# Designs tried in a protein design chat: VH-VL binders against p56860. Part 52

Target 1, 255 residues: p56860
Amino acid sequence: MMTAEVRTPEQGGGPLTTEPRAPRSAPGHADASAPAFGPETDPRDIIRWALAAHPDLLMPSAFNLNGVVLLDLAAQAGYRGEVVFVDTGYHFPETLATRDRLESRYPELTFVTLNAGASPDDGQTPPDLYASDPDACCAARKVDPLQRYLKEQGPSALLNARSRDQASTRADIPFVEEGGARRRVNPLAHWTREQLEAYAAEHDLPVNPLYFDGFLSIGCWPCTRAVKPGEDARAGRWAGKGKTECGLWQGENKL
Key: E = the ipSAE of ESMFold2; O = the ipSAE of OpenDDE; V2 = 0.75 times the mean of E and O plus 0.25 times the DockQ between their complexes.

## First folded at step 15 (VH-VL; framework fv_lerdelimumab)

Design f3 (at its last look DockQ between E and O 0.04; V2 from the best seeds 0.00; counts 0 for: pae O 4.5 > 2, placed apart)
Fold by OpenDDE, look of step 15:
Structure f3 (fold): chain C 255 residues (1-255), chain A 120 residues (1-120), chain B 109 residues (1-109)
Amino acid sequence: as target 1 above (255 residues)
Amino acid sequence: EVQLVESGGGVVQPGRSLRLSCAASGFTFSKYGMHWVRQAPGKGLEWVAVISYDGRNKYYADSVKGRFTISRDNSKNTLYLQMDSLRAEDTAVYYCAKDYYDLTRYFDYWGQGTLVTVSS
Amino acid sequence: SSELTQDPAVSVALGQTVRITCQGDSLESYYASWYQQKPGQAPVLVIYGENNRPSGIPDRFSGSSSGNTASLTITGAQAEDEADYYCYSRDSSGNWLYVFGGGTKLTVL
């Protein structure tokens, strides 16, 4: 009765040295210092640079005069990304119509509308928030939706329509803003209102009709009025409320 | 062509309930806010309620708040108005109206209306 | 609730110009829209915003605003323009409410 010693094979399961997956060195996007742009630099050249440096570039827009001009210039410069609009629920019909016209005119671009008014996150916003707390209203209906989207998309830069001529608070806007969550590119930084108007006219751009009625800066209809001759272009924004900006460009919610 | 067709109107006694429907066609129903507006016989227009495109936001006139409920079924392209605790002053033609977009301040299309009569 | 007030009735001779005015505190901040209603028919949007016409609305219809007023102007009134006209705007009380004016009956003479 030969007791066959069943030699239990010592499965020497050597510890799988899970070599720590070398952190994928984020391709060192060589933080190529922005070229020295000047007042005479063609905005399209700035945009071409931005596209080369930041292929994932996104364009937030409210389709004001500056935004419409920038959109056309960007398209000409080869931009084929997203135009990101936040529907606050308080936009003028004219603004929405302007968006629709632009969308039709530039089929090569992707228009994205973020609808804050119908967002579950906005379902708890008091109806009178625009009157009682304009900052909170803008945060909830404009800034937060945009920030969430940008966080999700994670663009390395934004293409913005801001110019020095828009307001005294923007007098020192550079072509390229560094710092924050991402780079901000302002190709129109040195364009005047007259230049923007002339360009829009020359190219038959669909400018918001309210602009010609004195609405030089257009936001939500509860917080926007026409400006009088000689007033700042943004004097009609949150008039009498002590607010001058929506919060997109300053403070903790800076884009 | 945009079409809005109201139904469910009729004669009811005070304190009773009635449900109105509005069948929508000719546009993407789920993209637009919808309203109810009413008009008493020989009187002016009165805004009643609005619902956002996704049904998440609802607002009511003070005259109907707590008694009326606006709702929608986007899969059926249908708007509803549940009217509870009806009063004589609720007697009116009830129109469904399409919001220009969503929760804007104007309507671009109207139905032909349905008559609700509250009479003892 | 903020009220919008309109004259209950106005008249215009055929081919002449008439202005229908809406007044209310909310109109200082919010644009009005205008609706035409003929007997036995549903209302029709004729003007929205400051001066926007929907497709199909004749160019004789125009809108304007000043202070706490909004106005609908018909330049060259036609017989078919005889109707009730309502202004509409958002309530300024801070609630998400809307309000119609009392309506104006336009007679074309």
Scores: ipSAE 0.026, ipTM 0.582, lowest interface PAE 4.5, mean pLDDT 88
Fold by ESMFold2, look of step 15:
Structure f3 (fold): chain C 255 residues (1-255), chain A 120 residues (1-120), chain B 109 residues (1-109)
Amino acid sequence: as target 1 above (255 residues)
Amino acid sequence: EVQLVESGGGVVQPGRSLRLSCAASGFTFSKYGMHWVRQAPGKGLEWVAVISYDGRNKYYADSVKGRFTISRDNSKNTLYLQMDSLRAEDTAVYYCAKDYYDLTRYFDYWGQGTLVTVSS
Amino acid sequence: SSELTQDPAVSVALGQTVRITCQGDSLESYYASWYQQKPGQAPVLVIYGENNRPSGIPDRFSGSSSGNTASLTITGAQAEDEADYYCYSRDSSGNWLYVFGGGTKLTVL
């Protein structure tokens, strides 16, 4: 193909005799030839390509800023699938309230809550783990249920909200990650925090209230704190006077 | 101009009930969380309760839990505090406070307060 | 402990610098906001986040934090700064529960 464009596969056709979906554990490719996306590519074009190539696409989310922006962009691009959230029993009340706001705003999406109604005493996690190793506790209560669900559902791709601007460990993430059990699509890979904040403010998106308190990545309360001065350059910008002060005194003072 | 006007304060006997109202204007009331904060005479501030923008999430200080109920009517731009089983220690000026957003710790506008006196 | 501890009173000479502190275990994970209250008036938000001032708050007001302590600093204190100052922050229990400090009466001499 001379165009280097995504070829749209036929509905229901493919290598498997009885299922319309790519098999579990297959490489996560829609095809071998994703388009040449660049830093200025509209994330919605990436999402539209991913939907055409991966009708079984799933979107995990913990409803951080990136995730909320991705959710809105995906809804605009025609995503009508599942938004998968894990109830760890340790989410902030603010996180659960954000989920409720998003469910109300996007009735066209299916919000799936894994382990709904979870509590700190889940009968699975050692009783002192949240105090002794809170990161391990959150990982076990979040990662393991999600991986189990993904194994059962067998999606050929995930729609992820990661961006290069979030951390040094993410500086090289591509738009499409190949290899592993499934393809991972990162439509926001090249968006900056400023672009995400501007988008959320323009579209009046629900955001976690702790974001206004310097919580730039929000997980379970035993493993989450406000970022401190001198941590990550982006943290200083969000906690900076001009950014927050401008939002505080306007009538529509949401992000 | 954001305005919050509390009403319904007065003198009441212990064990009785009282309902406070807060009339809001100058902003889109249904977009923001709302709080009650009180101050006993000569004492410091005490957070009492919060209600989310749509009324689904309500949280209370331990000192009032089970006795006070926060509510809102978004069609009337009004916040309420139903205070049951009143005690002498509930004597305070009660302030209505606007959340900067919803369920935050930032109260960007306050009313002038209404005095509740619980006296035998 | 979920308690936020403030000294009950502090004094500063006119034009000098003063620091008002707020101490609590939860401040290792949460910032405090700061409220000013003048006699007979409702409180006013003066600092939120680490060091953000709402519009209209003079630049002589600043915030900082270290360990389990949050601080409000007033440089070049003016007579009008005489007020009670309250910190307000999260209980560390993982519930939506926030608490005010006991308040600090600032006297400008």
Scores: ipSAE 0.536, ipTM 0.803, lowest interface PAE 2.4, mean pLDDT 81
ESMFold2 (binder alone), look of step 15: mean pLDDT 90; pTM 0.918

Design f4 (at its last look DockQ between E and O 0.05; V2 from the best seeds 0.00; counts 0 for: pae O 9.6 > 2, placed apart)
Fold by ESMFold2, look of step 15:
Structure f4 (fold): chain C 255 residues (1-255), chain A 120 residues (1-120), chain B 109 residues (1-109)
Amino acid sequence: as target 1 above (255 residues)
Amino acid sequence: EVQLVESGGGVVQPGRSLRLSCAASGFTFSKYGMHWVRQAPGKGLEWVAVISYDGRNKYYADSVKGRFTISRDNSKNTLYLQMDSLRAEDTAVYYCAKDFYDLTRYFDYWGQGTLVTVSS
Amino acid sequence: SSELTQDPAVSVALGQTVRITCQGDSLESYYVSWYQQKPGQAPVLVIYGENNRPSGIPDRFSGSSSGNTASLTITGAQAEDEADYYCYSRDSSGNWLYVFGGGTKLTVL
C-alpha cells in the first residue's frame, strides 16, 4: 500500500515501478527449530534452512560489502524473494549505482526501493535534522519506512547481513534471533572482514566504489560530517584509514 | 596494451555543436566506467563527465551540465561526448580516461587528447 | 562545494626532499589522488587513496594527509620528476562531483 520502486523477476532489465504492493500476510512457520549452527557452518546451509522454514523470507539490504556478499550467497542457495532497500534521500550516488548493478546481476530477484524519490529537500524532515538530531532523522527516513513495510508484508523471518566485523563492536551475533514478530537470520554472523573481502574478490561482486577510497562502512553522505557532542562518529567510521587496499584494489592485475 | 584514441576535435564557432569519440582497445570496455577530462591551453585539468560501465549512471561538472551529453556504445567499444551550445571557455584538449573500476576518481589510462577550439 | 588549493610552483634541489600540498574543506572527509603531468603529455596517476602507489611508480613518491591538507612528498628528487602535479578529490556537496587542484609546477634544480 505504500509507494515503492520494484524490479520484478519478469522484467529483463526493465524500468522500476512505483506502484504500491499488495499487503503480504503469511501464516506462521514458527514450528521449525533451527539446527545447531557453528562458526564453520556454510552460510548457504543456513539460508537453505531459512528458506525451507520460512517461504515468506525477506532480505533488507543497504548494499554494503556484507549485504552484497549475503545477496550472492542467498541467490546461490535458492533465494528468489525480495531485496528491500530504503531510499533515505541522503545516500551517496555510488550507493544507488551499486543497487542498479546488483539489479542487473540478479534478475531472478525482486528489488524493492522504499521511499522512492526521496531527497534532502522533500520536506519529510526539517532542514539540518541530520546534523542536529541524526537519530530522529534516521528514524523518520530509514527505520519507519522499513517497519511500515514489514508490518504490511508480515514476513515470518528476515535475512540480515550482520557480521562481527562491522565497526569496533564486540557483539557476538547469534545465527538466529527469536522472540519478536519475526525471526532474524544472520548467516554471516561469524564471518570476518577478511572472509567477506575474499569472497567478494573471488566472485567479482559489484561493490560500492567508495570502498576503494578509504570508506570501511558507508552510510548517508551527511553522517561523515554530522558530529554530536561526545560522539566519535567520524573517527569510528575512519578507524583503520587506508585499509580499502587490502583485497579488492590490490588484486592480481587490478590495473 | 590499453589504448584510448580520441577523435572529432576541431575549430567550431560559438553556439555550434561537436561530437567527440574515444575508441577503446586492449581491455574489456564494458566492465569499466569512463570519463572525459579537459585542459584549456596553458591551464589546469578539469573533470567534465563520467558514465558508468553500462551507461545507466551519468554525472557532469556544473560548467557543462545541460549542454554536454556523455554516452557509450559497448558493442563498438566507443565513448562519446556530445557538446552543444559551445562557448569560448570550452576551448581545451579533451582527454578520454578509463576508470580503474566504475564511478571512482582513479583514472589508470588516458588518451592523448583531441583539441577543441571554439572561436568566431 | 569546495576548491582544492595548491601553490602554483615549488623548486627542489636534485636529490633533496620536496612536499607539494593540497588544501580544501572536503579533505577532512575524503582522500586525494595525485596526478603527474609532463608538458605535452597526458597525466599519470602517482598516488591513490591515502598513500598507495600504482605499479611502476617509484617508492620515492608518498602521500599523507592531516585535517584539510593532503601532501605529496618526493624523497630524493630526480630530474625526471620535473612536472606539474595535481590533486583530485571529491566535492563536499554529496553529489558525484570531483575537482582538481590548480596544479603545482615542480622544478628540479
Scores: ipSAE 0.550, ipTM 0.802, lowest interface PAE 2.1, mean pLDDT 82
Fold by OpenDDE, look of step 15:
Structure f4 (fold): chain C 255 residues (1-255), chain A 120 residues (1-120), chain B 109 residues (1-109)
Amino acid sequence: as target 1 above (255 residues)
Amino acid sequence: EVQLVESGGGVVQPGRSLRLSCAASGFTFSKYGMHWVRQAPGKGLEWVAVISYDGRNKYYADSVKGRFTISRDNSKNTLYLQMDSLRAEDTAVYYCAKDFYDLTRYFDYWGQGTLVTVSS
Amino acid sequence: SSELTQDPAVSVALGQTVRITCQGDSLESYYVSWYQQKPGQAPVLVIYGENNRPSGIPDRFSGSSSGNTASLTITGAQAEDEADYYCYSRDSSGNWLYVFGGGTKLTVL
């Protein structure tokens, strides 16, 4: 009766040394220094550069004349990203209608509206905060929603519609702004109002109708009026309130 | 064309309840805040209540707080005002008004109103 | 609650300019809107904010403010401008309450 010693094979299960997967080195976005752009540089070339350098580029817009022109130029230059709009709950119907027209005209772009047409989460905001504290109003209804979204999306750059001709405070705006949370690209930095109007007319762009009623810069209806002849384009923004900017471009809330 | 049509007005005794309705058309009802404003016979306008576009936020004048309830059904494009514990001083034409946008407190469109008479 | 005060009645000759004024402490901080109401009709928004006109409102209507006052100005009054005019604004800071002025009856002569 030969007791066959069943040699239990020692399955030497060697510890699978899960080599720590080397952190995928984020492809070194070569900090490609912005080219030297000039006043005669085609904005589309600037946008093409920006797209190559920053494929995750986003475009915030309030659909003013500059924004509408930039949107068309960006589309022509091959932009296929998001157009990010903040619905403060205080926009003119004409502004919302302009957005809708643009969305229809540019189906290749993704229009993103923050705050879903009001401030559903702003149930605690005092009424007429725009009158008592315009800075707080803009922070709550415009800046904060946009900052939250941008933080979530994490774009390496923004495509902005700002130009030197918009206000004295923008007289030195460069094509590319460095510093802050992300790079800011301003392809229209040197375009004049006349150039913007001519371009919009030539291309039959859907400009906000209020523009033709003297609303050269359009924000929330409580804080926006038409400007008089000879006034700065932004004189109708927060008129009499000592405020000239919404906070998106300055201070701690700078985009 | 924007249209607002109030209904539900009538004659009621003090302490009774009445429900007003406002049928809205010609705009995207669910995108706008809605208001009630009233006007006593031969008197001025008085703001009554507001409701946000999604119905989440409601505010009332002190004169009606605790007695009136504003509500809406966006699927029916209809605004409501439930009026409880009615008083003689509640006698008025009641207008529904469209907010310029949402909770902006500017009224760009008004209904023709419905008369509520509270009398013994 | 702060009250908004208006003159109960004003008159203007046809083609002349008239100013209707609204006064209240809250007006130092808050914008007003103005409403026109003709007999047997619903009110109509004519001015909002500092000087914004809704579509369809003639350019003869304008708004202004100074201190604790807001004004509706009709430059070149027309016969059809005869109506009651109401100002509307917030009655107190931090409260969700708004108030109408008492209204001003405008007669065009």
Scores: ipSAE 0.006, ipTM 0.520, lowest interface PAE 9.6, mean pLDDT 87
ESMFold2 (binder alone), look of step 15: mean pLDDT 89; pTM 0.913

Design f5 (at its last look DockQ between E and O 0.13; V2 from the best seeds 0.00; counts 0 for: pae O 7.3 > 2, placed apart)
Fold by OpenDDE, look of step 15:
Structure f5 (fold): chain C 255 residues (1-255), chain A 120 residues (1-120), chain B 109 residues (1-109)
Amino acid sequence: as target 1 above (255 residues)
Amino acid sequence: EVQLVESGGGVVQPGRSLRLSCAASGFTFSKYGMHWVRQAPGKGLEWVAVISYDGRNKYYADSVKGRFTISRDNSKNTLYLQMDSLRAEDTAVYYCAKDFYDLTRYFDYWGQGTLVTVSS
Amino acid sequence: SSELTQDPAVSVALGQTVRITCQGDSLESYYASWYQQKPGQAPVLVIYGENNRPSGIPDRFSGSSSGNTASLTITGAQAEDEADYYCYSRDSSGDWLYVFGGGTKLTVL
């Protein structure tokens, strides 16, 4: 009767010392201070800097003269990101056609068209909101869609086509704007209208045909007119309404 | 080639109604605003009405407001002008005109017109 | 409603230059367009904006603006330019209205 001593194997379950996974040091986004750019700095160099500092850079555009020029310069500088356009439902056919031409010309870029869903057919926006409350109209049809998208994408910076020569309200636009939700880069800050026109002509860029009919700044058709010689380029935007900006660059809705 | 062809003109008595049509071709009709312009015999041009590309916005000259109705059927590429309570002063050639875009400042194409005569 | 005023008639010798002017308050804010109308024909757009010509319009037609005026200039008038000319612009009175000038009859001598 051999009593087989069942040696209970001591399961030495040594405590799995879960070494605390060292917090992956978020790659220190080197707070690369913007270089000292000047009026003679090539916009392409500014864009190259921006791309190096902000690989997730996005470019919102309304495809005005500045936007078209910036798009070409950005492509040359190696931009391969998104061109983000908001279809408000009130754009000129010429604007949409310009977008399409640009999309065809720059296949290396990704054109994104946002829609507020606020088509005149959505039943949510009064059809005459542009007349009764231009601020509300722009907020609903332009600003909100863009902000939502930018919030989702979370870019660290935007590439903008703004210049000092566009309006008196933009006379002091820097190359790099700090603060807000993200950095804003303005490579064309010091380019004049004449320089922009010359560049566009030299490179045969698809400029919106309405530009040549005096539409120096083009938005939605209900809120855009041609400007007379000597007027501010943006005098045709919301003329008579006391509004000068759509809300993208000012106030609480600043991008 | 852009073509606009008006129809529906004729002789009517005061107080009666008439409906004009404009058949459009050669462009994407649904993308453009459309206008009616009229010209009394031996007189100048008078703007009458405009309708936006989607038919949502309509505006009228004071002379026809409350009596005329502009409309469109984009599926048929056709513009309409319903004229009610016609007056002698409504006697004119009625032109349909294509807006440059939508509710803009000028007309890039015109029809040949249709004559409306309001007489007792 | 805003009014646009034109001279009812002007004349020009063959090969000479003529200017047709339109005046109105709306022209301070908006460009005019110009339409040529020959007898028994529909109007034809000849100038829009500051100085834009539609396709098919001869280069002798030009546009300009100053203050509350817009002008159509024909440089080197041809016999076929004899017609009625109408200016057109937006009514700036608040509602989206449009207005024509009274028209100018151009005679080529």
Scores: ipSAE 0.014, ipTM 0.554, lowest interface PAE 7.3, mean pLDDT 87
Fold by ESMFold2, look of step 15:
Structure f5 (fold): chain C 255 residues (1-255), chain A 120 residues (1-120), chain B 109 residues (1-109)
Amino acid sequence: as target 1 above (255 residues)
Amino acid sequence: EVQLVESGGGVVQPGRSLRLSCAASGFTFSKYGMHWVRQAPGKGLEWVAVISYDGRNKYYADSVKGRFTISRDNSKNTLYLQMDSLRAEDTAVYYCAKDFYDLTRYFDYWGQGTLVTVSS
Amino acid sequence: SSELTQDPAVSVALGQTVRITCQGDSLESYYASWYQQKPGQAPVLVIYGENNRPSGIPDRFSGSSSGNTASLTITGAQAEDEADYYCYSRDSSGDWLYVFGGGTKLTVL
């Protein structure tokens, strides 16, 4: 059975310049439609398709469990591009240590840290903005730097680690999201937390140490707590601040 | 079985230095973070320092920061604590503790400790 | 730095249930782990995460938390449970910094 089909990029070999609207010859078919993927599709097949269709594919990551699993699957599938991390100045030390371990484990990837060496008092935002206006703090410290970088680099697609099991706000994400400045590919869309944990254990992946302490979604330390029994994975984010998503994945054309 | 054996304790005067060692066996030393925890005689436990599995990340309790240095030699399966500018309040049994992973707070194996006494 | 406060001592009759508590502001965001120390011995981990027991720890030990309080419960206390018990958790700053509570001496009567 064909669970998914990864198309090899094809450059046309037919007549040139003499045919109206001749096909463009470029690495991969950036405009190619995604195959019909299903819940049984191996994420690596989705990644292989994405690489063929989007040679400029870029992978943002905050190195949560989903992101670490995606990074390993992507490396196996032939990803050799950038892994982009934003240093907000508010990351847990464990998150920075996880980044360091991943850099050592995947020398074939290029780890890009935006705003490297940022600190709470580096003059980018008022010192306690995270408490008074977390949306503005997130915009200044995470969203704006990433969007600026993506605008400058201009990738036609992003490789994202989102899954439907993470939160109610993600329950309907597809494998491939159209619209906006670029296509968004979610190879893990249908993986459960149990599948992610099993994969990480089987492959001995570096996992943020706070995950063992009930932190199922890890952001900046002022806005992150351990998840209580029965809560979804992202319930510990922005507790008491009325916020559920950072904004990277919200709004038409935002990211 | 996992074994952790501390050594290097003794009696020293305030302001002097001492280096503790912890010999590890029975597990792959280079896969795990390692900690020092101390206990003053008749008192409770105090976490002192941690070092990541590869030695790249080190963190210290405020009471020892700037005076103590944690290090490891993965080729010799040995953890170290260099203690400079010793004070009377550093008097304690010093335990070597194995992290069950890396940079967690979960110590699955402990040594029997080595006594450091700082007195005039 | 965060403080973790424990009662210095508690008692329980053989076979009865006891709770040992640990209170601190950081426990609203971080779980506590629990260490048992018998006289003259090194500590051992008995509870970590939300309520996990390491291999070899009897199922009479359990952990729980509510608000800024963490609890270690021993159901059906036995003579060998007589020990000091320490909670251990994260400081409320962003730094990698953890602190033990002052310890609770459990006496089994």
Scores: ipSAE 0.566, ipTM 0.810, lowest interface PAE 2.1, mean pLDDT 83
ESMFold2 (binder alone), look of step 15: mean pLDDT 90; pTM 0.917

